# Miniprotein binders against q96jn8r1131to1294: the designs that were tried, part 136

Target 1, 164 residues: q96jn8r1131to1294
Amino acid sequence: TLEFLENHGKNILLSNGNRTATRVASYNQGIVVINQPLVPQLLVQVRIDFLNRQWTSSLVLGVITCAPERLNFPASACALKRAAWLLRGRGVFHNGLKICEKFGPNLDTCPEGTILGLRLDSSGGLHLHVNGVDQGVAVPDVPQPCHALVDLYGQCEQVTIVNP
Below, E stands for the ipSAE of ESMFold2; O stands for the ipSAE of OpenDDE; V2 stands for 0.75 times the mean of E and O plus 0.25 times the DockQ between their complexes.

## First folded at step 13 (miniprotein)

Design ko16 (at its last look DockQ between E and O 0.93; V2 from the best seeds 0.00; counts 0 for: sugar tag NIS 55)
Fold by ESMFold2, look of step 13:
Structure ko16 (fold): chain B 164 residues (1-164), chain A 96 residues (1-96)
Amino acid sequence: as target 1 above (164 residues)
Amino acid sequence: DERERRIEEIIYRAFERSDEGELEEALELIVEAIRLAVENKDEDLLIWAIYIIANISQELGDPELLEKVLELAEEAYELTKDPEIRWLIEYLERDR
C-alpha cells in the first residue's frame, strides 16, 4: 500500500487515497516522500500526470537516508543538506555535489505519461526505471534504510504512484 | 537562529550561482559561508559548505583548489567524525 507520506512540501495537495500529489501553487515547496522505505524487490513507480511547460526545469527524483516523517523539508530538494541522493536534469547529486554528469534521460524533458521508478538491488545500488526499462545503477551503495522522494519542481505539477 | 539562516542562504546561493555557470562568484560566496560556519561553530553547515565548494572546484577544474578542499575535508573529519565527510573524502580521492 504505497502512498505519499502526510509530511510533505507545503504547496502539495494529496488526493486519490494519498497516491496522487499535486503542486497547487508557485514552482517549489513540492517535496513528497513514499511512506515506506525501499527494500530489494520493491519497485516504487510514479507517473508524470501534468506538466506546465512555462518552466525550464522539472521534477527531481531520488532518495533520502534519514527518517522522513518529521523532517522539515526545504523549498527545493537541491537544498537538502544531508542524506540526499538526487537525480536532477541529466545528473546525479549527493548533498549538492554532482557525482555523475549524465545518467538516464534528461528529467527536464520527460513528457506527461512517463513512468519513473526507483528500486534497490541486493548490493544497495539505486536503480532508475523509465517506462518499465531499467536504466542501471545511479548510485552504487546507498545506506539503508532509504526513502523514495519526488520534488514536484518547476514544470511538474502532478504525479501519481502506479503499480508495476 | 538568524545567523544560521544567513549561512544557509549563502551556501544555497553559491550552489545556484555554480549551477548557472557563475563559478567565480559561487567560489567567493562559498568561501565566505565556510568562514561564517567556522566562526559560528556550525558543524552541519560546515559539512554542507564543504560539499558545495567541492562541487564548485570540480566544475572549475582546478586541481590545486581540489587539493585544498580535500585538506579542509580531512580537518573537518578530525573535528566532527561525521560519516558524510568521510564519504566525501573517499569520493575526492577516487578521482586521484
Scores: ipSAE 0.821, ipTM 0.925, lowest interface PAE 0.6, mean pLDDT 92
Fold by OpenDDE base, look of step 13:
Structure ko16 (fold): chain B 164 residues (1-164), chain A 96 residues (1-96)
Amino acid sequence: as target 1 above (164 residues)
Amino acid sequence: DERERRIEEIIYRAFERSDEGELEEALELIVEAIRLAVENKDEDLLIWAIYIIANISQELGDPELLEKVLELAEEAYELTKDPEIRWLIEYLERDR
């Protein structure tokens, strides 16, 4: 069963059998990691449940290639200094380096109810899915094992893991 | 510990300023962070800073700076043999 790990950002409250993450304070400190590593043909999906328009920007989605149980989470995914591949806005980032300027839809403008998915293909390419539609390869060769990461940042206050 | 925290904050600030388009300020900050990381012999922070300065260089579109970043990365790889630095070198060479 896919769940969020108990090791998470300081402002996160887990519920619904650890399948729902809610940021209960401020605009940051909202990083969560999914327990099972990504393997080929496994589609991991989260639904945006609630947005707070008080803030700008929204969730960051990606993967980490370090052990999530030992990770000390920074306030923002942007401060992950190592082993991070992130989708923010329309950009793809690796350890702070923008490796793609325009990819898929703008995550900052995804409405409530949007289902975002991550999937590894047989070649190690990381795919983004939006409402079931494959947006293509965001990262062509992701080191494995890796874990899906969601940063409930800015407007994004709640997400839930959903089955395909 | 305190030094490490300071360096981390500078790197993060450099990233933020870069993301906001203040590239010259970001460059000044990250150069200072690199200096401090070297002085403190902090390889992890050095590697992070190298990624950030690579990003700044890319945003500035400065080929001379990019070459300097590549040299810095190569030196860091010789020291650390870190696979993420190797990845960066390969990435920068493809984008050269």
Scores: ipSAE 0.826, ipTM 0.924, lowest interface PAE 0.5, mean pLDDT 94
ESMFold2 (binder alone), look of step 13: mean pLDDT 79; pTM 0.754

Design ko17 (at its last look DockQ between E and O 0.03; V2 from the best seeds 0.00; counts 0 for: placed apart)
Fold by OpenDDE base, look of step 13:
Structure ko17 (fold): chain B 164 residues (1-164), chain A 96 residues (1-96)
Amino acid sequence: as target 1 above (164 residues)
Amino acid sequence: DERERRIEEIIYRAFERTDEGELEEALELIVEAIRLAVENKDEDLLIWAIYIIANIAQELGDPELLEKVLELAEEAYELTKDPEIRWLIEYLERDR
């Protein structure tokens, strides 16, 4: 069963069997990590449950290759400088550096109800799915094992892991 | 690019200060990042910094600061004509 780990950002409250993450304060400190590592053909999906327009920007999606149980989370995933591949806005970032300028839809503008998925293909390529549609390879070769990361940042105040 | 790296480091330092609860210092750092991004004509970092400062301003609950954010965004748009900045301006104005 896919769940968020108990090791999470300071402003996160887990519920629904740890399948729902809610940021209950401020605009940051909302990083969560999914318990099971990504393996080929596994589609991990989260649904944006609630957006708060008080804030700007939105969730960050990605993967980390370090041990998630030991990670001291910064206030924002954007501050991760090691072992992190992130999707923010329309950009793809590796350890804080942009490696792709325009990829998929702008995550900052995804409405409530949007289902975002991550999937590794057989060649190690990380795919983004939006409402079931494969947006292509965001990262061509992701080290394994890796864990899916969601940063409930800015507008994004709640997400839920959903089954395909 | 060394200038780009410098701006990024300032932003990362701002995140560190945020982690430490020093939001005012984080604000100062982001303002500096914005200034440098403008000077370096780095649109990506400029947009990023504007998003950050907007949230900081909102967190602080300072109306004057929020107005300053809008001014900075307008200036940024005038310089870059980036539609994302225009979108952000409209987004922020809707909540005023």
Scores: ipSAE 0.611, ipTM 0.838, lowest interface PAE 0.8, mean pLDDT 92
Fold by ESMFold2, look of step 13:
Structure ko17 (fold): chain B 164 residues (1-164), chain A 96 residues (1-96)
Amino acid sequence: as target 1 above (164 residues)
Amino acid sequence: DERERRIEEIIYRAFERTDEGELEEALELIVEAIRLAVENKDEDLLIWAIYIIANIAQELGDPELLEKVLELAEEAYELTKDPEIRWLIEYLERDR
């Protein structure tokens, strides 16, 4: 059963059997991680439940390749200094290095109700899905094991894990 | 450690300034952060700082700076043997 891990950002409240994460303060401290590593053909999906358009930037989505259970999360995913592969806006980043300038939709403009998915393909490629539509390979060869991460940043105040 | 936290803050600020298009300020910050990380003997912060200066060099489109970043990364790899530096070297060399 997919759930958000109990080790999470300080401004997160978990509910709905740990399948819903809500950022209850500020604009940051909203990192959550799925409780199982990605394996080929496992599709992790979250629905954007609530956005606050007061902020300009929105959620960050991606994976970490280090163990998440005892990790001390920074205030934002972009401050993860190791083992991080992130989708932000239209860019793909590895440890702060932009490795792809434009991939998929602009995450900062996804409306409430959008379902975002992450999965590995058979060669270790990380795929983004948007409302059930595969956007292709964001990262061609992600080290394994890796763990799906969502940063409820800025606009994004609530997400819920949904089944494919 | 307070020194470690300070270096982390400088590196992240360099990332933010790069994101904002303030590449000269970002470069000044990251060069200072690299110096401090070396003095503090913080291998993890040095590796991250090398990622950030690589990002800045890439955004500048400056081949001389990219070559210096590669030299720095190779030196850091020989000292640390960290696979994330190896990955970065290979990534940067693909553009050669």
Scores: ipSAE 0.868, ipTM 0.943, lowest interface PAE 0.5, mean pLDDT 92
ESMFold2 (binder alone), look of step 13: mean pLDDT 77; pTM 0.730

Design ko19 (at its last look DockQ between E and O 0.03; V2 from the best seeds 0.00; counts 0 for: placed apart)
Fold by OpenDDE base, look of step 13:
Structure ko19 (fold): chain B 164 residues (1-164), chain A 94 residues (1-94)
Amino acid sequence: as target 1 above (164 residues)
Amino acid sequence: DERERRIEEIIYRAFERSDEGELEEALELIVEAIRLAVENKDEDLLIWAIYIIANIAQELGDPELLEKVLELAEEAYELTKDPEIRWLIEYLER
């Protein structure tokens, strides 16, 4: 069963069998990691449950290739400088550096109810799915094993892991 | 781009300071990032910095600062005509 790990950002409260993450304070410290590593053809999806409009920006989605159980999370995934492949806004980032522009929809403007998915293909390409639609390869060759990461940042106050 | 890298480094330092609870220092860093982003016509970094400063301002509970953020965003839009900045302005004015 896909769940968020107990090792998470300090402002996160897990519920619903650790399938729901809620940021209960401030605008940051909201990183969560999904327990099972991504394997080819496994589609991992989260739904944006609630947006809090007192904040700006929104969730960051991506993968990490380091051991998630031992990770000391920064306040924001954007501060990760190693082992991180992230989607923020419309950009794709590797260890803080933008490697692709204007990819998929703008994550900062996705409404509540949006379902975001990550999937590895057989060649190690990381795909973004939006409401079930494959947006293409965001990262062409992701090291494995890797774990899906969600940063509940800014507006994004709650997400839930959902099955395809 | 060396200038872009410099701006990003400042932003990352701001994240570090914010993580340590030093919001005032983070604020100063982000203001500098905004200035540099404007000078370099870097729309992506500018938008990013404005998002960050808005959140810091909200966290600090400083309405005057929030107003200044709005002004910065408006100035940024006049310079770039970026629709995302326009969206952000409308969002901040909600």
Scores: ipSAE 0.602, ipTM 0.842, lowest interface PAE 0.8, mean pLDDT 92
Fold by ESMFold2, look of step 13:
Structure ko19 (fold): chain B 164 residues (1-164), chain A 94 residues (1-94)
Amino acid sequence: as target 1 above (164 residues)
Amino acid sequence: DERERRIEEIIYRAFERSDEGELEEALELIVEAIRLAVENKDEDLLIWAIYIIANIAQELGDPELLEKVLELAEEAYELTKDPEIRWLIEYLER
C-alpha cells in the first residue's frame, strides 16, 4: 500500500493512514516522499485537496535518486542540491538547472481536485499524468532506484494519495 | 558550519533571483558563492553552485559565459570525479 514516508518536511502532518499530507504552517517545509521506489507499472497519483490562493507558486512534483529515509529535507525541493529531478510550474529541473522550458500543464494553475501522477517507462523515462492523461516523458533517463516526491509548496496545502 | 550554511543560502538566493528573471543579480550572487565554496573547500556546494551558474548562463544566452562554465565544470570534475558534474558536462556539450 502506498503511503507517505514518516521522514518528511517539518511542517507536514500525515493523516488518513499516512495517505494524506497537510502543510500546517508557513509556505514551505512541506516535502513528502512516497514509501516505495518507482518501478515500471507503478503509477503514483496524488490529488490536490486544498489550495491557498494567497501564495503565487504551488506544489513541486518529482523524484529523488538518493535514499529518502535518512535525508535531511531542505525547506524547499528547489534547494535539493543533488539527485533531484523536479517538475515545477511548466519547467523541468535537475539540481536547479532548467532542462526543459515547457512540459505539461502549469502546475501553479492546477485547481483543487487535479490528480497528478508519476511513473517510469521501460527505458527509465519519467512520465507525468494529469487527471489520468499521460503528458509524455518529462525526463528521458532517470537513474534508478528513484522515489516520488511532492513538495507542498506555497498554494498547495494538502494532497492525498489516490489509486489509479 | 556557519560558513557552509551561508554559502548554501547564497546559492539558493541566486537560484531564486534567476527564477524571478533578475539574471544580473543572480550572476553576482553565484559568482560570490563559487568564490566562497572554493575558499572553504566545500566540494558539494561548489558542484551545486556550478549547476546554478550553468542555469544562469543558459538563461542569459551568453555563449562566452557558457564556455567558461564548461571549463569550470571540467576543473571541478578533475578535482572531485563526481558523476553529477559529469552529467552536467555532457548536458552542456550537447
Scores: ipSAE 0.847, ipTM 0.936, lowest interface PAE 0.5, mean pLDDT 92
ESMFold2 (binder alone), look of step 13: mean pLDDT 78; pTM 0.735

Design ko2 (at its last look DockQ between E and O 0.93; V2 from the best seeds 0.88)
Fold by OpenDDE base, look of step 13:
Structure ko2 (fold): chain B 164 residues (1-164), chain A 96 residues (1-96)
Amino acid sequence: as target 1 above (164 residues)
Amino acid sequence: DERERRIEEIIYRAFELSDEGELEEALELIVEAIRLAVENKDEELLVWAIYIIANIAQELGDPELLEKVLELAEEAYELTKDPEIRWLIEYLERDR
């Protein structure tokens, strides 16, 4: 069963069998990691449940290649020092380096109800899915094992893991 | 420790500034962070700072600076043997 790990950002409250993450304070400290590593043929999806328009920006989605159980989470995914591949806005980032300028839809403007998915293909390419539509390869060769990461940042206050 | 925390904050601020388009100020800060990381012999922060300065150089579109970043990355790899630095080197070489 796909769940968020108990090791998470300080402002996160888990519920619904650890399948729902809610940021209950401020605009940051909202990182969560999904328990099972990504493997080919596994589509991991989260639904944006609630947005707070008070803030700017929105969730960051990606993967980490370090052990998530003992990770000390920074205030935001952008401050991950290593082992991070992130989708923010329309950009793809690796450890703070923008490796793609324009990819897929703008995550900052995805409305409530949007279902975002991550999937590894057989060649190690990381795909983004939006409402069931494959947006293509965001990262062509992701080190494995890796875990899906969601940063409930800015407007994004709640997400839920959903099955395909 | 306090020194490490300070360096981390500088690196993060440099990233934020670069994201906001304040590339010159970001460059000044990240160069300072690199200096401090070297002085403190903090390899992890050095690796991170190298990624950030690479991003800044890329955004500036300065080929001379990009070349210097590549050289810095090469030196860092010789010291740390960090696979993420190796990845960066390969990435930068492909973008030439």
Scores: ipSAE 0.875, ipTM 0.945, lowest interface PAE 0.4, mean pLDDT 95
Fold by ESMFold2, look of step 13:
Structure ko2 (fold): chain B 164 residues (1-164), chain A 96 residues (1-96)
Amino acid sequence: as target 1 above (164 residues)
Amino acid sequence: DERERRIEEIIYRAFELSDEGELEEALELIVEAIRLAVENKDEELLVWAIYIIANIAQELGDPELLEKVLELAEEAYELTKDPEIRWLIEYLERDR
């Protein structure tokens, strides 16, 4: 069963059988990771439950290719120094390098209720799904194993893992 | 390590400035961070700093700076053999 891993950002409270993550303080320290690696047939989906529109930026989605159980998470996903492929705002980033200017929707404007999905295709391509619609390949060849990550940043205060 | 923590903070600040559109200030900071990472022999921070200066150079649209970043990445790869640098070199060369 998909759950958020017990190792997470320090401002996260897990609930609902570890399927719901809430950022309970500040605007950062909100990184969570799904408890099993992506495999080609696995679609990881989260629903945006609560947003605080007083912040300008919102959640970050992505993957890391290092083992998450012992990782010391930085305050924000954008400070991951290696092994990170992130979707934020309208862009795709690898270790702080913007590799695509515009991919999918602007995550900073996704409303409450949006369901965001990540999956790996058979070639190692990372796909974003938005409300069930495949947005295509964000990253064409992600090293495996990789682990789905959500950073409850800024506006995003709560997400819940949902079944496809 | 106090020096390592300082270098890491400078790199992240350069990233933040770049993200805010303050590209010239970001460039000044990341160049300093690269020099400090080399002096401190911190290979992981050097690799990350090269990613950040590559991003800054790309956003500036400065082809001569991108060539200098590629040269730096090639030197860092020979020193470290870090696959993250190999990936970056291939990425930067895809447009040549």
Scores: ipSAE 0.841, ipTM 0.930, lowest interface PAE 0.5, mean pLDDT 92
ESMFold2 (binder alone), look of step 13: mean pLDDT 80; pTM 0.767

Design ko20 (at its last look DockQ between E and O 0.92; V2 from the best seeds 0.87)
Fold by ESMFold2, look of step 13:
Structure ko20 (fold): chain B 164 residues (1-164), chain A 94 residues (1-94)
Amino acid sequence: as target 1 above (164 residues)
Amino acid sequence: SERRIEEIIYRAFERSDEGELEEALELIVEAIRLAVENKDEDLLIWAIYIIANIAQELGDPELLEKVLELAEEAYELTKDPEIRWLIEYLERDR
């Protein structure tokens, strides 16, 4: 069963059998990681449950390629200095380097109820799904093993893992 | 200290993200010098990623060449596959 890992950002409260993550303070310290690595054919999906429009930016979605169980998470995913491939706004980033200016929809404008999915294809390409629709390859060759990551940043205060 | 160098690198990233590229460059150059002085390989590699991003946003081919040279030197020092990846990425974008 897919769950959020017990090692997470300090402002996260896990509930619903560790399938729901809520940021209960501030605008950051909201990193969560799915407890199992991505494998081909596995579609990891989260639903945006609650947005606080007080903030201007929203969640970051992506993968980490190092072991997450004992990782010291920074306050924001953008401060992950190694092994991180992130979708933020419309950009794709690797360790703070923007590798794609525009990919998929602007994550800062996704409304409550949006279902965001991540999967690997057979070539190790990372795909984003939005409400079941494949947006294509965000990152062409992600090292494995990797784990899906969500940073409940800014507007995004709650997400829930949903089944495909 | 390691924590202070890390904070300078992140601040450089933030200033770059805000479009303050020259100020970001000044910060990241300082962070690189400190990482080298303290022999902090992980922070050096991250700082090279950040200066690579700044150079890319500036569209400055001379700076990109200097960043590539620095990355090659860091690779010889560390043999870290993440700096190898960066070198290959930068060489494709030339």
Scores: ipSAE 0.836, ipTM 0.930, lowest interface PAE 0.5, mean pLDDT 92
Fold by OpenDDE base, look of step 13:
Structure ko20 (fold): chain B 164 residues (1-164), chain A 94 residues (1-94)
Amino acid sequence: as target 1 above (164 residues)
Amino acid sequence: SERRIEEIIYRAFERSDEGELEEALELIVEAIRLAVENKDEDLLIWAIYIIANIAQELGDPELLEKVLELAEEAYELTKDPEIRWLIEYLERDR
């Protein structure tokens, strides 16, 4: 079953069989990683459960290609030094380099209840799904194995892994 | 220290994200210098990604060329596949 790993940001509290992640302090230190690596045709989805409008920005979604179990997480996904492919706002980033300016919906404005999904296609392209709708390839030819990452940042205070 | 360099790199990224590209450039150049001095290959590679982003945002072809050269030198030193990826990316968008 899909769960968040016990290795997570220091402000995260896991519950619901490690399928729900809640950031319980501040606006950062909220990175979580899903236990199973992405494989072709596997759709991994998380639902935005709660937003706190006190903060600006929202969750970052993406993948890492390093071993997640022993990773020392920075305060935010944007500070990941290596092996990171991230969707933030409408941008796609690799290790801090913006490789796409406008992709899909603005993650900073997704409301509570939005279901965000990641899926690898047969060619290694990483797809974003929003409420079940394929938004297209966010990152072509992602190195494998890779793990889905969610940074509960800013407004985003809780997410839950949901099955398709 | 390593932490100090990391903080500078992240600050450079933040400033670039906020549109303060000149300040970001100053910061990242300092970080690169420090990474080289400390022989920290991981931080050097990260800094090269950030300066590539800054150069891209500036739309400065001369700076982009310099970044490519820097990346090539770093690849010779580290043989890191993520640097190779960056080189290929920069060459494709040339």
Scores: ipSAE 0.864, ipTM 0.941, lowest interface PAE 0.5, mean pLDDT 95
ESMFold2 (binder alone), look of step 13: mean pLDDT 79; pTM 0.756

Design ko21 (at its last look DockQ between E and O 0.95; V2 from the best seeds 0.88)
Fold by OpenDDE base, look of step 13:
Structure ko21 (fold): chain B 164 residues (1-164), chain A 96 residues (1-96)
Amino acid sequence: as target 1 above (164 residues)
Amino acid sequence: DERERRIEEIIYRAFERSDEGELEEALELIVEAIRLAVENKDEDLLIWAIYIIANIAQELGDPELLEKVLELAEEAQELTKDPEIRWLIEYLERDR
């Protein structure tokens, strides 16, 4: 069963069998990691449940290649100093380096109800899915094992893991 | 420790400023962070700082700076043998 790990950002409250993450304070400290590592046959999806328009920006989605159980989470995914591959806005970032300028839809403007998915293909390419539509390869060769990461940042206050 | 935290904060600030388009300020910050990381012999923070300065150089579109970043990365590779610095070198070489 796909769940968020108990090791998470300071402002996160888990519920619904650890399948729902809610940021209950401020605009940051909202990182969560999904328990099972990504494998080629697995599509991991989260639904944006609630947005707070008070803030700017929105969730960051990506993967980490370090052990998530003992990770000391920074205030935001952008401050992950290593082992991070992130989708923010329309950009793809690796450890703070923008490796793609324009990819897929702008995550900052995805409305409530949007279902975002991550999937590895057989060649190690990381795909983004939006409402069931494959947006293509965001990262062509991701080190494995890796875990899906969601940063409930800015407007994004709640997400839920959903099955395909 | 306190020194490590300070360096991390500077690196993150450099990233934020670069993300906001303030590239010259970002460059000044990250250069200072690199200096401090070297002085503190913090390999992890050095590698991160190199990623950030690579990003800044890329945003500036400065080929001379990119070359200097590559040289710095290569020196870091010799020192750390870190796979993520190797990745960066390969990335920078492909972007030439």
Scores: ipSAE 0.883, ipTM 0.949, lowest interface PAE 0.4, mean pLDDT 95
Fold by ESMFold2, look of step 13:
Structure ko21 (fold): chain B 164 residues (1-164), chain A 96 residues (1-96)
Amino acid sequence: as target 1 above (164 residues)
Amino acid sequence: DERERRIEEIIYRAFERSDEGELEEALELIVEAIRLAVENKDEDLLIWAIYIIANIAQELGDPELLEKVLELAEEAQELTKDPEIRWLIEYLERDR
C-alpha cells in the first residue's frame, strides 16, 4: 500500500502503481516521498534499480518532518532549508549541518539491487537498514510525524518500493 | 522573492564550498548571506544560514566562532521562536 506521492521532483516519472520512480532527465530534480508517515511498525524499503556510474554522487535518503503534499521541492535534497534529516554518502545531515561524519555504508557505492530501508524505533530513533541488516540509529530523536524521502540524485536513476 | 532567491543561492553556495572543504570562502559567503537575510527581514533564510555557519564553524574547530554562532542563534530564537533554532542551540551546547 506504500506508494510515492504525486508531489515529487520535476524530473521524476512514477510508474508501477506509483511504486517505482525514475529520473528521466538531468542529474537532479529527483526528490520523491513515501505517501505515509513513518510509525514504529513501518519499515519503508526501496531497491536501487538502475545506476548511471558516470556520475560521482548517488542517491540521498532520509526524512522530512513537515507535510509533503504541497511542498515545493528544491533541485536537490541538500537544499532543503528546514525539517530535513538526510543520509548522504557516509554522512548524516540536518538542514545542511553535518551531525555525523560516518554512518552505515557509503551510499555513493551501493550497487544496483541494494535494498535500503528506513524505520523509527519506539524512542523516535531513525534506523537505516541495508539488505535487511539494521545499521543502527542514524538520528536519535526525529520529530513526528516524519516522511521518508529519496532523492534520485546523480548516479541513481530508478528506485522501487519493496516489501520487507 | 527575487531578493530571497538571491540570498538562498548564496547560502547554498556556502554549503557547497564548505562541503568541498573551502571553509574560508564558505565563511565569507555565509556571513554576507546572514547580513542580507537580516536586512531583508527573512526569518526562514536567517535560520537556515545559522545552520550553515554552525556547520562551517564546526569544521573549522574555532571555539570563538562557535560561541558567536551560539549568540546569534540565541538572538534568532528570541526573534522567531522557531523550534528548529532551539534544536540547533541544544546541539551546539551538547558538543561542548
Scores: ipSAE 0.822, ipTM 0.926, lowest interface PAE 0.6, mean pLDDT 92
ESMFold2 (binder alone), look of step 13: mean pLDDT 75; pTM 0.709

